# Designs tried in a protein design chat: VHH binders against q9m2c9. Part 50

Target 1, 358 residues: q9m2c9
Amino acid sequence: MACIVEDPQRAGQSNETQIALISGVPDDISKSCLARVPREYHMAMKCVSRRWRDFVCSDEMCDYRNEFNLAESWIYALCRDISGGVFLHMLNPFSSRRSWKRINDYPYIPMREGMGFAVLGKRLFVLGGCGWLEDATDEIYCYDAAMNTWFDVVPPLSTKRCYFACETLDGKIIAIGGLGLNPNAKRTWDIYDPLTRTCKSCSDVNIVPEMEDSFVMDGRIYIRGGVGGSSTAVYSASSGIWERMDDDMASGWRGPAVVVAGDLYVLDQTFGAKLTMWCKDTRMWIHIGKLSQLVMKQPCRLVSIGNSIFVIGKDCSTVVIDVENVRKNKMNGVMVCSSIPKTWDDDIDVISCKSVAI
Below, E stands for the ipSAE of ESMFold2; O stands for the ipSAE of OpenDDE; V2 stands for 0.75 times the mean of E and O plus 0.25 times the DockQ between their complexes.

## First folded at step 21 (VHH; framework vhh_7nfr_2)

Design a141 (at its last look DockQ between E and O 0.66; V2 from the best seeds 0.00; counts 0 for: pae E 3.0 > 2)
Fold by OpenDDE, look of step 21:
Structure a141 (fold): chain B 358 residues (1-358), chain A 122 residues (1-122)
Amino acid sequence: as target 1 above (358 residues)
Amino acid sequence: QVQLQESGGGLVQPGGSLRLSCAASGFTFSNHQMSWVRQAPGEGREWVSAISGSGGSTYYADSVKGRFTIARDNVKNTLYLLMDSLKSDDTAVYYCARSTYKWGYMYMFDIWGQGTQVTVSS
């Protein structure tokens, strides 16, 4: 009997004369109106009333915004400072004053490395990791981007993991490989499925150890690991099997990867910063352009919104590349990019970047 | 300051009973769902029980169902866990936590106590 833990938000419908969201307006219309308010004002909205707060923080709000194509993608970067402190930075790419903002301090975990970072809906998850003196952990933390609040998550990971691949596929969080106390953990993956309310642990010999990078493309999870990133594998959810990645494709995976509109882009950082694209039809890597090292500090992470790639480097230095424009303007070899300067002087390493649409 | 403080842990024999308490401060206690979570040695955290803000709804993990009873006193800002028919497997640190919601398989908490040790041993 699946104890439907009723969302405590639904139980408080005592018959108290539900104060209208907006005076004189039916709630459905009010909700529709509120849903149209730009994301930058959602914090202010939450200050209007409890009811407004609850609605803005609700999944219903997200549903409205999605339905009306009002969802705005913001970028979140999991970062580490020199002290080893872990924190989130947020960027509204649509703002006229594009600047990174530090989110509230990571509530519980000083000095973690090798953490997984995943997004499901309006929630970001930080998973696992290790410290200088700490073994791999199984801890999961959740940041709700609508609530602007951190949560601890129970149950934890099935396996303690550090430097593992973490991806979202079909509404599931998948933690793959990594380092841990259990040598066999390297060839295992966990699937967290909120819909089925299950966590499944699986093993496959084809899982590569020491994960360096991962991405999802066409319903498959691609992982790169091993010494120097020489080992690759592909997971298909349909088959449940890990396979070896195509050698031609693997050969060009020499840096952080991102999928844009179904196409794979890699920032090759071996000699400078070269953006390359995998052409599925020709099975070749295509050189797209070079990024100036003056505007970007390695190591970099990639995240995509629409047709734009955000290259996020050290200190959250950000370069924005419109891939559509780049593809159209093949002739001049110069990528037109915009940059977002760093707003702080502290040395910050970017661990991972994800986008959240609300 | 928001705080949860557990008490009532100890050593008990199998089949025995124990009552845990959690004192809450710094927030409107009655507005929040509260939970008990436990962590056995070498194991991950396990959700044990939850109670709605009003106390009208209670939830239990299958492992403790029929043996444990969660209760709250909103006037005293205190959460309780009555544990009956204790087993060796119930040995753990028990944490009081403020619950936000359950999302599928995952339980979300934003505030924790320091925990209280419960040891069930012959």
Scores: ipSAE 0.537, ipTM 0.792, lowest interface PAE 0.8, mean pLDDT 87
Fold by ESMFold2, look of step 21:
Structure a141 (fold): chain B 358 residues (1-358), chain A 122 residues (1-122)
Amino acid sequence: as target 1 above (358 residues)
Amino acid sequence: QVQLQESGGGLVQPGGSLRLSCAASGFTFSNHQMSWVRQAPGEGREWVSAISGSGGSTYYADSVKGRFTIARDNVKNTLYLLMDSLKSDDTAVYYCARSTYKWGYMYMFDIWGQGTQVTVSS
């Protein structure tokens, strides 16, 4: 390849390893154009040049797309196979031929349980966990969805934890409660902020030590713990204050939860999957509809994109609920949904699901 | 196959010096930022030092600044850590690690060596 020569007056000095993003176009204009390309084509864009690869994988690209409301959410499922290995599946929900795609087998954590799973920007974090014969760990692994690669993260958690609530709020990862050799773990939480190097440990005697489920709504982290959700708590991350959950809200939280446009939805799976919604104004659970049992394997995880709830079960079998359609076109209490087939790798447990917007 | 192999650890008295080496193979060494990371028994891994691919920029944790010097030889594909004025707190396994990038104050590593033991005993 022949070296390019740029006009020094216009571009300043450049080194031998960098060339223009698009010939004849200033780089700031090129970046604006590239940032508007749909995410499904980003993998191909990485093959064009080193500069294209670096920009597509950059925080700058992701930040630009979020700033201009161009970000697209894809779904990532943290899974465990029969050997106990932990890996990711990914789904582009906007593709016409939708199927789950397995991402590289890293990290491999045989016999590890109770890991945290959180999203911060274009990055997915797997935190902590323990083995049946091993104590909790402080390890953090990061999957960068733009680079499509895994990293070990240093520094680790300040407190070794497993079976803890793990959520992202206000650009920070918050790890709450759990188990470990440190007796404070069950009554503490860590606020992990990579941008300000804030990793502080806070405590409250009312935190439930064994976490079952959590979700984020209206700047608060809602936590269900104990046997069968026997206790609940609410954490306001901005103030550090623990609050009591509304008793009526808690009574209906009997399955996986997801928030859609500020509204809480829960899938109760006891006698057939039943979707309910918490109505703040009336303090009651509203029945939305039932899923056909023929389309789901249990247990399930929920994630939302726009007005759609993705119900992800065993082997990544998936049902998509359009909450606006089912409200407008109710069919005798049974929801009309589309489905996405399970993976080829039968006997896959789905630990957690998150969406990543890039 | 990408590999990192440390050597040069050992037992030393407080105030002494050691030089650690890390031989790299299976990748273009000069294109990658490299780090030293250490782990004392029962503790988490602690970042120690980093050096840019060219060797033009070096970075140190506050706990070792002024006492440790990181260097690299891009012809021999070798990373070095010169440790002076060693203290008992420096006792740890020292790992050579390939840094792919840093985000905020998080160091992201994709490749690790086996580690070499450094023991500083009174």
Scores: ipSAE 0.331, ipTM 0.758, lowest interface PAE 3.0, mean pLDDT 81
ESMFold2 (binder alone), look of step 21: mean pLDDT 86; pTM 0.872

Design a142 (at its last look DockQ between E and O 0.47; V2 from the best seeds 0.00; counts 0 for: pae E 6.0 > 2)
Fold by ESMFold2, look of step 21:
Structure a142 (fold): chain B 358 residues (1-358), chain A 122 residues (1-122)
Amino acid sequence: as target 1 above (358 residues)
Amino acid sequence: QVQLQESGGGLVQPGGSLRLSCAASGFTFSNHEMSWVRQAPGEGREWVSAISGSGGSTYYADSVKGRFTIARDNVKNTLYLLMDSLKSDDTAVYYCARSTYQWGYMYMFDIWGQGTQVTVSS
């Protein structure tokens, strides 16, 4: 903040260019036109000129597309192969050929487990984790989806941690609980604020979460953990207050969760794969429907784009569920399902999935 | 091939001064913002300072403002850090790094040097 935030103009990095973005067109008009090009063509746009490449990769273009509802969400899956290597797969759900693509030419990610995975803007963050004989780390790596490039991020987390809840809320990355040789990680949470470029550690002596899963809803982070999965808690970032989760809500949280337009959905695989939705008004779980055997391959992860839920299982095998009519009609809605083939790589575990809108 | 090589570290008494250098090769040095990042024993990496490609803008972490000066020589492709009024908590390995900045986001680096040790004796 002290280095850059107080000068919104990028002093010393600005220079005039003699080359127009589009010959004979004012630059502001050119930027408006370029920002409307579908995301699948952005790679080609980077080859036109240095100015085009800089704009396509910029926060300005991403912000413009989001402001004018032009942003397209692509799905990124953090994966581990049989050798323990960690990498990303990417899916463009709007392409006629919907297939997972492995991201190439990324920096080597250390072979680690229990990493956090979070999205902030056009960027994906991989945080913490531990190795076979390696204690937990505080390191943060960032993949910029517009630049298609990995970066090391500084400063690191305030607390070395693995197997922790990791979510983005209100423009900050929050890492909660977890494990390490230092036992204090389980009673702390780190708030990583990219605007101030700081990481603050907070603690509460009453927090003893053994993290299993989390989701974000209504400005709060919900976590589930503890022996037998019986411990739940809710964190409100606006107040810094921990609360108990509604017992009826917690009772139906038996699998991966996703929020679609403020409504909580859970894939419960206890007795066959079924999708349920939490109804706030009645405080009851509503059964939405059952899914095919493909969905039953664990671990499964959920991510949403619009009214579509993507259920991503082993080898990135994917079922897409449209819940628009279910959301509007509750019990009388019809699920529309489709599938996306698994990746060419076999024996790939999906650690986490997030969407990035550009 | 892209390379960054630091030099100029050493043992210094508290209150002393030291100048670090970083030789850059394999890329157009003047087109890139550069940073110094340090790592104290047992601690995480801490961003220290940055300088724009032209050298017209400089940026400093609060912990070093007024004591450290970043500079660059785009003819010699060399980055410098002049450290003055050194304290024991400045003891660290200092890295030269090629940085990028986009408004409102973290310090991010794609290329690092090998590091040079700075030790402040007390």
Scores: ipSAE 0.146, ipTM 0.668, lowest interface PAE 6.0, mean pLDDT 81
Fold by OpenDDE, look of step 21:
Structure a142 (fold): chain B 358 residues (1-358), chain A 122 residues (1-122)
Amino acid sequence: as target 1 above (358 residues)
Amino acid sequence: QVQLQESGGGLVQPGGSLRLSCAASGFTFSNHEMSWVRQAPGEGREWVSAISGSGGSTYYADSVKGRFTIARDNVKNTLYLLMDSLKSDDTAVYYCARSTYQWGYMYMFDIWGQGTQVTVSS
């Protein structure tokens, strides 16, 4: 359900002879043509005219691209440098010259930890966090990937949160647990629904404090937290209740998790880097393969695009795993991976990774 | 350089009136929706009012509706907030902000002023 964000700016279009997007071409056709331009050229497109800029940055552009199956997923990494500065890195995985690029500086937040990172449509949200001098915050920042611009979001989070789980489900942002000034905040979650224009706060005793990881699978939110990640819970949107996670499933959740085509993969980092998959049918964790420690530096984050898992470590060192090929090629435990080298020498910690399709 | 500068804040008694101003520079003021946002002590930021680039459309939070009036002078690149019938609950730092769009109940801003303190006290 496309949140028709009525751009309030549309109302004041005076009858100025709307200059055609493309001279001599109906606008609908022009839009269709423009929508077919690869994402790497969208920045250049925005320089052609104001009207082009507006269209390229519009939700309409995204709608066209989705309709025509032209949407391209790029990876965004929320990163922290040694100084504690927070910034976004972007990777176009389809580029011939795959390299991470730093996005414009995070406008306001030096030295934040424990931030939530969520994606809705073409927008990335950085939520909450804490600093050395600051307790948990309720601040929300939004990066529009089409506009290439940061925004402050008002209102802020209903609850100040740090080291909380942040997921998107059914067009909503869900902030779960974490640390805050309010001891009860640890067992609360907030649901931000842009469609209903509501923020709902709820509490459940089954929510684990100090979130380490989370993922969404089959319409449910899975969270892991506690000392050493020993506590897990599952949220069902249909019931609105948090339940204990299956022990067998929980036992293998020993690292960052990602869902690919409905299947759960975990990078077990306890002894090296082992990719494992949860088999729903057998209720067992299957060993998929091992990653060389030479190609990635822990800690790692996972993000998936299509059938590929991107393992993103320190300094944005990236390994790409095609899970379909790995599953087919039961080769003796060695995964064939491609790597994307780091492009800078600075020590960068990857906090979270998400993909945005535009 | 893009800049917003608020002025006109101060101490006022309950029931009093105050006029805030925001001077904009570094961008085409008339092309952007502008908003007032306030932050009370210990509270989160609250959107107060918005006005379209042309000034033809105005929006208000329920908490200030009927009491506050947003206006703009595009020739002077200035945003105004006329505050009438002020209440203690209106005590806050008031920020001028450039609005990009509203996403549901969320407002997105890319430029802020430094804010001006408004204190409503007997």
Scores: ipSAE 0.664, ipTM 0.862, lowest interface PAE 0.5, mean pLDDT 87
ESMFold2 (binder alone), look of step 21: mean pLDDT 85; pTM 0.865

Design a143 (at its last look DockQ between E and O 0.57; V2 from the best seeds 0.00; counts 0 for: pae E 2.8 > 2)
Fold by ESMFold2, look of step 21:
Structure a143 (fold): chain B 358 residues (1-358), chain A 122 residues (1-122)
Amino acid sequence: as target 1 above (358 residues)
Amino acid sequence: QVQLQESGGGLVQPGGSLRLSCAASGFTFSNHKMSWVRQAPGEGREWVSAISGSGGSTYYADSVKGRFTIARDNVKNTLYLLMDSLKSDDTAVYYCARSTYEWGYMYMFDIWGQGTQVTVSS
């Protein structure tokens, strides 16, 4: 690797701007080679040079890997310990020794509740929330999963809020309803668009109060709120219109939800830990299987990677379900699943889980 | 040990001027884009101005353009904000912040100063 002594008087430059990524190889070819390295080795690649670090951490590398179907999804769990500290755990599901790893605490998030958690590309966002000593905030924090670094984000949310629905749709973060300093926050939503200089705040009288859960499917945001999750609504991004959710669909949404290959799955916690799927054609919920409560601590969060659902409970105890194999190998209501051990940080609650593909 | 320390804040009448300074230590100052960010009481943080590592490019929020000037001295590792024609709505705590990068119009800051209070009486 060619390197040069940096001129101390040349501001804003480094020797890396003057050298090839790989000596004797055009940079386009070098980038193609580097982008094919499995994600588990990306931290080591950052140590080679500043140019390698910049490329490995770049949107260009992430975009290349996505374009060529090389992206690898890792799971991030937003967690709280008994002292109220908020932090991330991370799981590489492709590692031979799958285990949850703790990422450093975020000192700017004192004992907050009702935060939003959303993903845009390689970036995880923690938004809003409120504390027992403070009202709702508009603050946004970003964890860049390629850089493995936390940042404060400016500008903040347009509206201070907590206990709201927070989803990514069409490259934008949408924060819906919830509680805040403005008593009308229940009927508003913010659209946060990082690629334009716009942060739009909207209102509609049909937004349900007291958000409990949400998911995104087919360009629409589904939300459940109200006392005991009794109110539901659907936001259609293409029209900007709020619609009523199908009553039969809503009746089976009794726990955490996840979409796998366009199909909605719910872990129905009302009747024990039962996995169900919404069948669009028949408008019925289909029972897929039951999880043993002796193995899985309730309540659970869901995230999908490929055809696998990761069911993540207290202390990050995890069960992995391959929904294609479960359908093909059906037994009398019993699912055959694999497990990932809980973290060593006992007595932690999992607030939310997302996957990040890089 | 990476540190940013603001100074130069104070009480001033409308139409007055102030110069803020930010001393940087513990990193190669000239390699980093730097920003001023302010926060008025009860409001969210507002990006004010930024300057490239070399000082060759400067950027301003519309609310301060033409009134504020950002500058840096890469020999003294110091960032400046010259504020002219101050208005009551410029009252805020002003922070010096190190930007690692921008993504669209999202500014990503990893290091902040402690802030300096600017109060424009009215």
Scores: ipSAE 0.385, ipTM 0.778, lowest interface PAE 2.8, mean pLDDT 81
Fold by OpenDDE, look of step 21:
Structure a143 (fold): chain B 358 residues (1-358), chain A 122 residues (1-122)
Amino acid sequence: as target 1 above (358 residues)
Amino acid sequence: QVQLQESGGGLVQPGGSLRLSCAASGFTFSNHKMSWVRQAPGEGREWVSAISGSGGSTYYADSVKGRFTIARDNVKNTLYLLMDSLKSDDTAVYYCARSTYEWGYMYMFDIWGQGTQVTVSS
């Protein structure tokens, strides 16, 4: 039951003769038509009229697009430049001219590290972090991908956190562990639930300190931390308990991880860049292929869209890997890769990558 | 330029009253929901109150409900917060903010003022 949080702003619409979205067309049909417009043109659509803008930016638009299977996933990268400035880059992977674009400057926070990055619906959240001279923060910022606008979020995090794991699960944002002023913060996690309008803080001794990576698979949150990433834990929402991760699985988690259609992939960066896959049935890591360092610069982050893994490295150098064949032929899969060249000469570190479907 | 400017803060005794004002400029004030947000020393930001663009709907945090009153003058482009029965716990910097979206537990704002200090002390 999607609790349609009725935007209370709709109540004051005086009987002003609501100008039709499209002249001579019923609004429902108009909305359906507008929803079919490709995402790349949504910015232009917002310039047509206020009503168009409002619709394009509405959750209703997203609902239409989802219903019609028109949602397009774009990649967003939280990045840091040499100056320490934090900003978002965006990639439309469906464009004929695949190129990264810088989004409007991060409104408020120069020189942050250790930030969490989460996606809920059409919104991206940047959480916490620390600066060279600043302790961990509890600040939350939101970028609405439909509105193309940054927002501040209140309330902030329950706990100031830096270098923590940040994931979304079942419509909730979960902030796990990290560094902070409170030594106990390392063993805590926060659950932000917009549906219940609650923020819950919990503690568990099994939470690993100093988070390096995390992913969600099969309704569970996997975290890796500790010195050299040697400590792992698994959270089950059903039990509310953190458990130790399987040793065999943990042993191959030697880099950024991504889940594609239920399968776990890891880019092992210890000796070059090796893509590996966890086989649940055999409980073994399968070597998928090696990536050339010529096309990507470490450190890399992973994000998946459909059956494709996007490996995003320094300067937003991007390699796209199709893993469909690997799934079909577990032992003889050919890794097909394409590359997206970097568009900037500046040294940009990619902190985290997420996809947003609109 | 879009701007919010708070005023009216100060020192007040417990049980006292204070009126905050926020002058808005650079946008159509009446089209936006406005909020007051406060931040106590060492604490995170706390949403206090909100008012619809028309002023027809008002919202309050439980901590201030019955004591604070939010109002607006759309002709003057000014937001107000009447604070009665002030407590020590109300000591904070109070910010005026343009509200854009409310999502369950989370309130989103795109424009802030510089804030005004309210100190409740005996």
Scores: ipSAE 0.565, ipTM 0.822, lowest interface PAE 0.6, mean pLDDT 87
ESMFold2 (binder alone), look of step 21: mean pLDDT 85; pTM 0.865

Design a144 (at its last look DockQ between E and O 0.60; V2 from the best seeds 0.00; counts 0 for: pae E 2.5 > 2)
Fold by OpenDDE, look of step 21:
Structure a144 (fold): chain B 358 residues (1-358), chain A 122 residues (1-122)
Amino acid sequence: as target 1 above (358 residues)
Amino acid sequence: QVQLQESGGGLVQPGGSLRLSCAASGFTFSNHEMSWVRQAPGEGREWVSAISGSGGDTYYADSVKGRFTIARDNVKNTLYLLMDSLKSDDTAVYYCARSTYKWGYMYMFDIWGQGTQVTVSS
């Protein structure tokens, strides 16, 4: 769903003889050619000319890349350092030299925790949060992954929120529950819809405060919160209501969760790190494998790209699991993983991870 | 260095008028949409008005429509906000901001000034 971002700058294209993108080549062909350039070179492309920059940063570029199945998913981690500073790390998982890179410093958010992290199109959103000395906030920040630029968003959230669930569903950002100054806010959720240009606030008694984790599966939002993560709920967009989650399913949700190709995986961190999968047919959790504590540091977050699960722990220590291979090799109990070591010595907590395809 | 600097804020009586200015530097001013955003005490930031790079298009929040006028001088790299018929509810810190995208009802800004205080009080 193309987030209709009205670029107000498009209106003033004066009839100046638009210099061709590529000399001697029609623009449509040029665009097609440029769209085929790997994402790792997009920064360099933006330095060629203003027109190149504008195109590379445009939604049109994304459209071309999607059309040609050239979109590359990179991982972005919202992180906090020991000082409480918040920043983004980025990983190109397809690089020969896989390493995390710190993105430009978050301009305005010292000492925040409990932030929401959402992706819409090529944009990442950081929402809400609180500090040790600060109440919950309603601030929204946006990072455009194509532009490599941070933006402030106005208006802010309808409700100040901290430690809330934040998910994207059907082109909307949904902020659910959390802590705030308003006790009633704990049982509310907001739907931010760019298509209708609206923010809808709703309440439901089934929403639990202090969200620990959430995921989207089969068009529904699953949330876990409460003391020790004991409370779960499921939102259906079709009905607009929250329901109680299945007890069997909820019982195995003992860590960060991710959906891969429609299947739910959970990293159970109760005793070590065990990857488990929810089997919809049998309504049972299946043990997939164990991860070595030597290669990852808890707490971990999960993100999926294709058939791969990226387990991202402290200091952005990363383990990559191919779930297809794991499923095929069930016989030997050994889960083959690749690891991406940390590249820095600083203590970094990973708050949330998302992937952006460009 | 990219910079926005607001000026012209102050104390004014209800029904009064005020003119805010924002001096821009460090970027091609005429190529960017500019906005005014305000923040009242204890409230979130509110978008007030925007003007296209050329100055040909202007936009206003409903709360200020008919009372405020946004303008720009691209030669002077200056953004203006003419505020007429001021109300107590207009009391806020007013920020000049470079706007880039509109996402639904939300505006995105990448550069801010320090703000100027506007107080409307009898």
Scores: ipSAE 0.476, ipTM 0.778, lowest interface PAE 0.7, mean pLDDT 87
Fold by ESMFold2, look of step 21:
Structure a144 (fold): chain B 358 residues (1-358), chain A 122 residues (1-122)
Amino acid sequence: as target 1 above (358 residues)
Amino acid sequence: QVQLQESGGGLVQPGGSLRLSCAASGFTFSNHEMSWVRQAPGEGREWVSAISGSGGDTYYADSVKGRFTIARDNVKNTLYLLMDSLKSDDTAVYYCARSTYKWGYMYMFDIWGQGTQVTVSS
């Protein structure tokens, strides 16, 4: 037995084959410094060296930024143009000039309808869908927001689907109901788990046959379907079982929904775009305020970042609503809002919106 | 221009052997992990095997372990799949693909070949 002496030749060889991130700085300290750079500069950092590019694009950097509360959420809108082409727009809400930018297209994402759109970490997934002559597909595409690159994903969905609910819960993508060649797709769901080897198709009589909308709140997936949203159901990850949605809660779900700090907000568009909030303690819907119809072009999608709700309409025309005061019971009937100009692209419909924190 | 072109598919009897080839061009072949992926009629794509850029590490799906061998020739920029003890379940179109990374059990590919048909007739 002897004391292990570090090999100077090995240290020198390792340093030469793996060049330091910052000359004269230990890599652990360098990574801490690089992880603190605002996200808007990450593209420039990728041009410095291969080591910088690998780190900036890594799950390690993304995980570090989230752990230390440095992560910045950007909004990604899945859009369709007049020709039927599908692409992404991106918004950095922290930029001095807040404007939507078009993401470079993958060589060709097949034209589709009824696709799922979900987020896991730094990755955006586009799942399934169908065309006019094409039946539902099982294909999955992934946009990695750190790499700014599209990928094909294998394995595909276990069940070919379109017009289905698609949500992320507990690190898994859950695809629920919809249409496909398999007549059972209406009442089934798939759990797409990157950490396990299997994608399973489950069934439950409580799954509604026609999907309209969904959201995630408190570890549960809420779905609404049927004619005019007449049927609702709730999946609880803790029990693995579908259950009945609260009738009073369901009665106010009359438009796109978003969750802010555990509170459910719905944009009810029946009388001039009214924002309401579900109050869990009183079991009542509370009126927050009205949006001018002249500002909002329908249909609208909702995304939250912090205490801000982004209402995104046609051509990515956007209204930003701060609900901090509402959550603290400081405001009634008046919304504090601002706007972000529409994109320069014309006749763009927004299919779905998600935020990605890096 | 980056491209991958497969060859070597065909009809073979159960228990037979085939060697698939994939010619790569337009990129530094030795810098990239490469994979074989297959798709049987009416089924989803299934990852089969992967090999590191240097060729030092190889990986196989459980369904093909012990029967298939992946190899590469970085001088000729060619990827190979040696398939032995073929079964009817191996009937599929086989694709050569450039792997970017693996995330859990998900393989992320940015470039695919056109595929080559392998048919194992009982």
Scores: ipSAE 0.428, ipTM 0.795, lowest interface PAE 2.5, mean pLDDT 82
ESMFold2 (binder alone), look of step 21: mean pLDDT 86; pTM 0.871

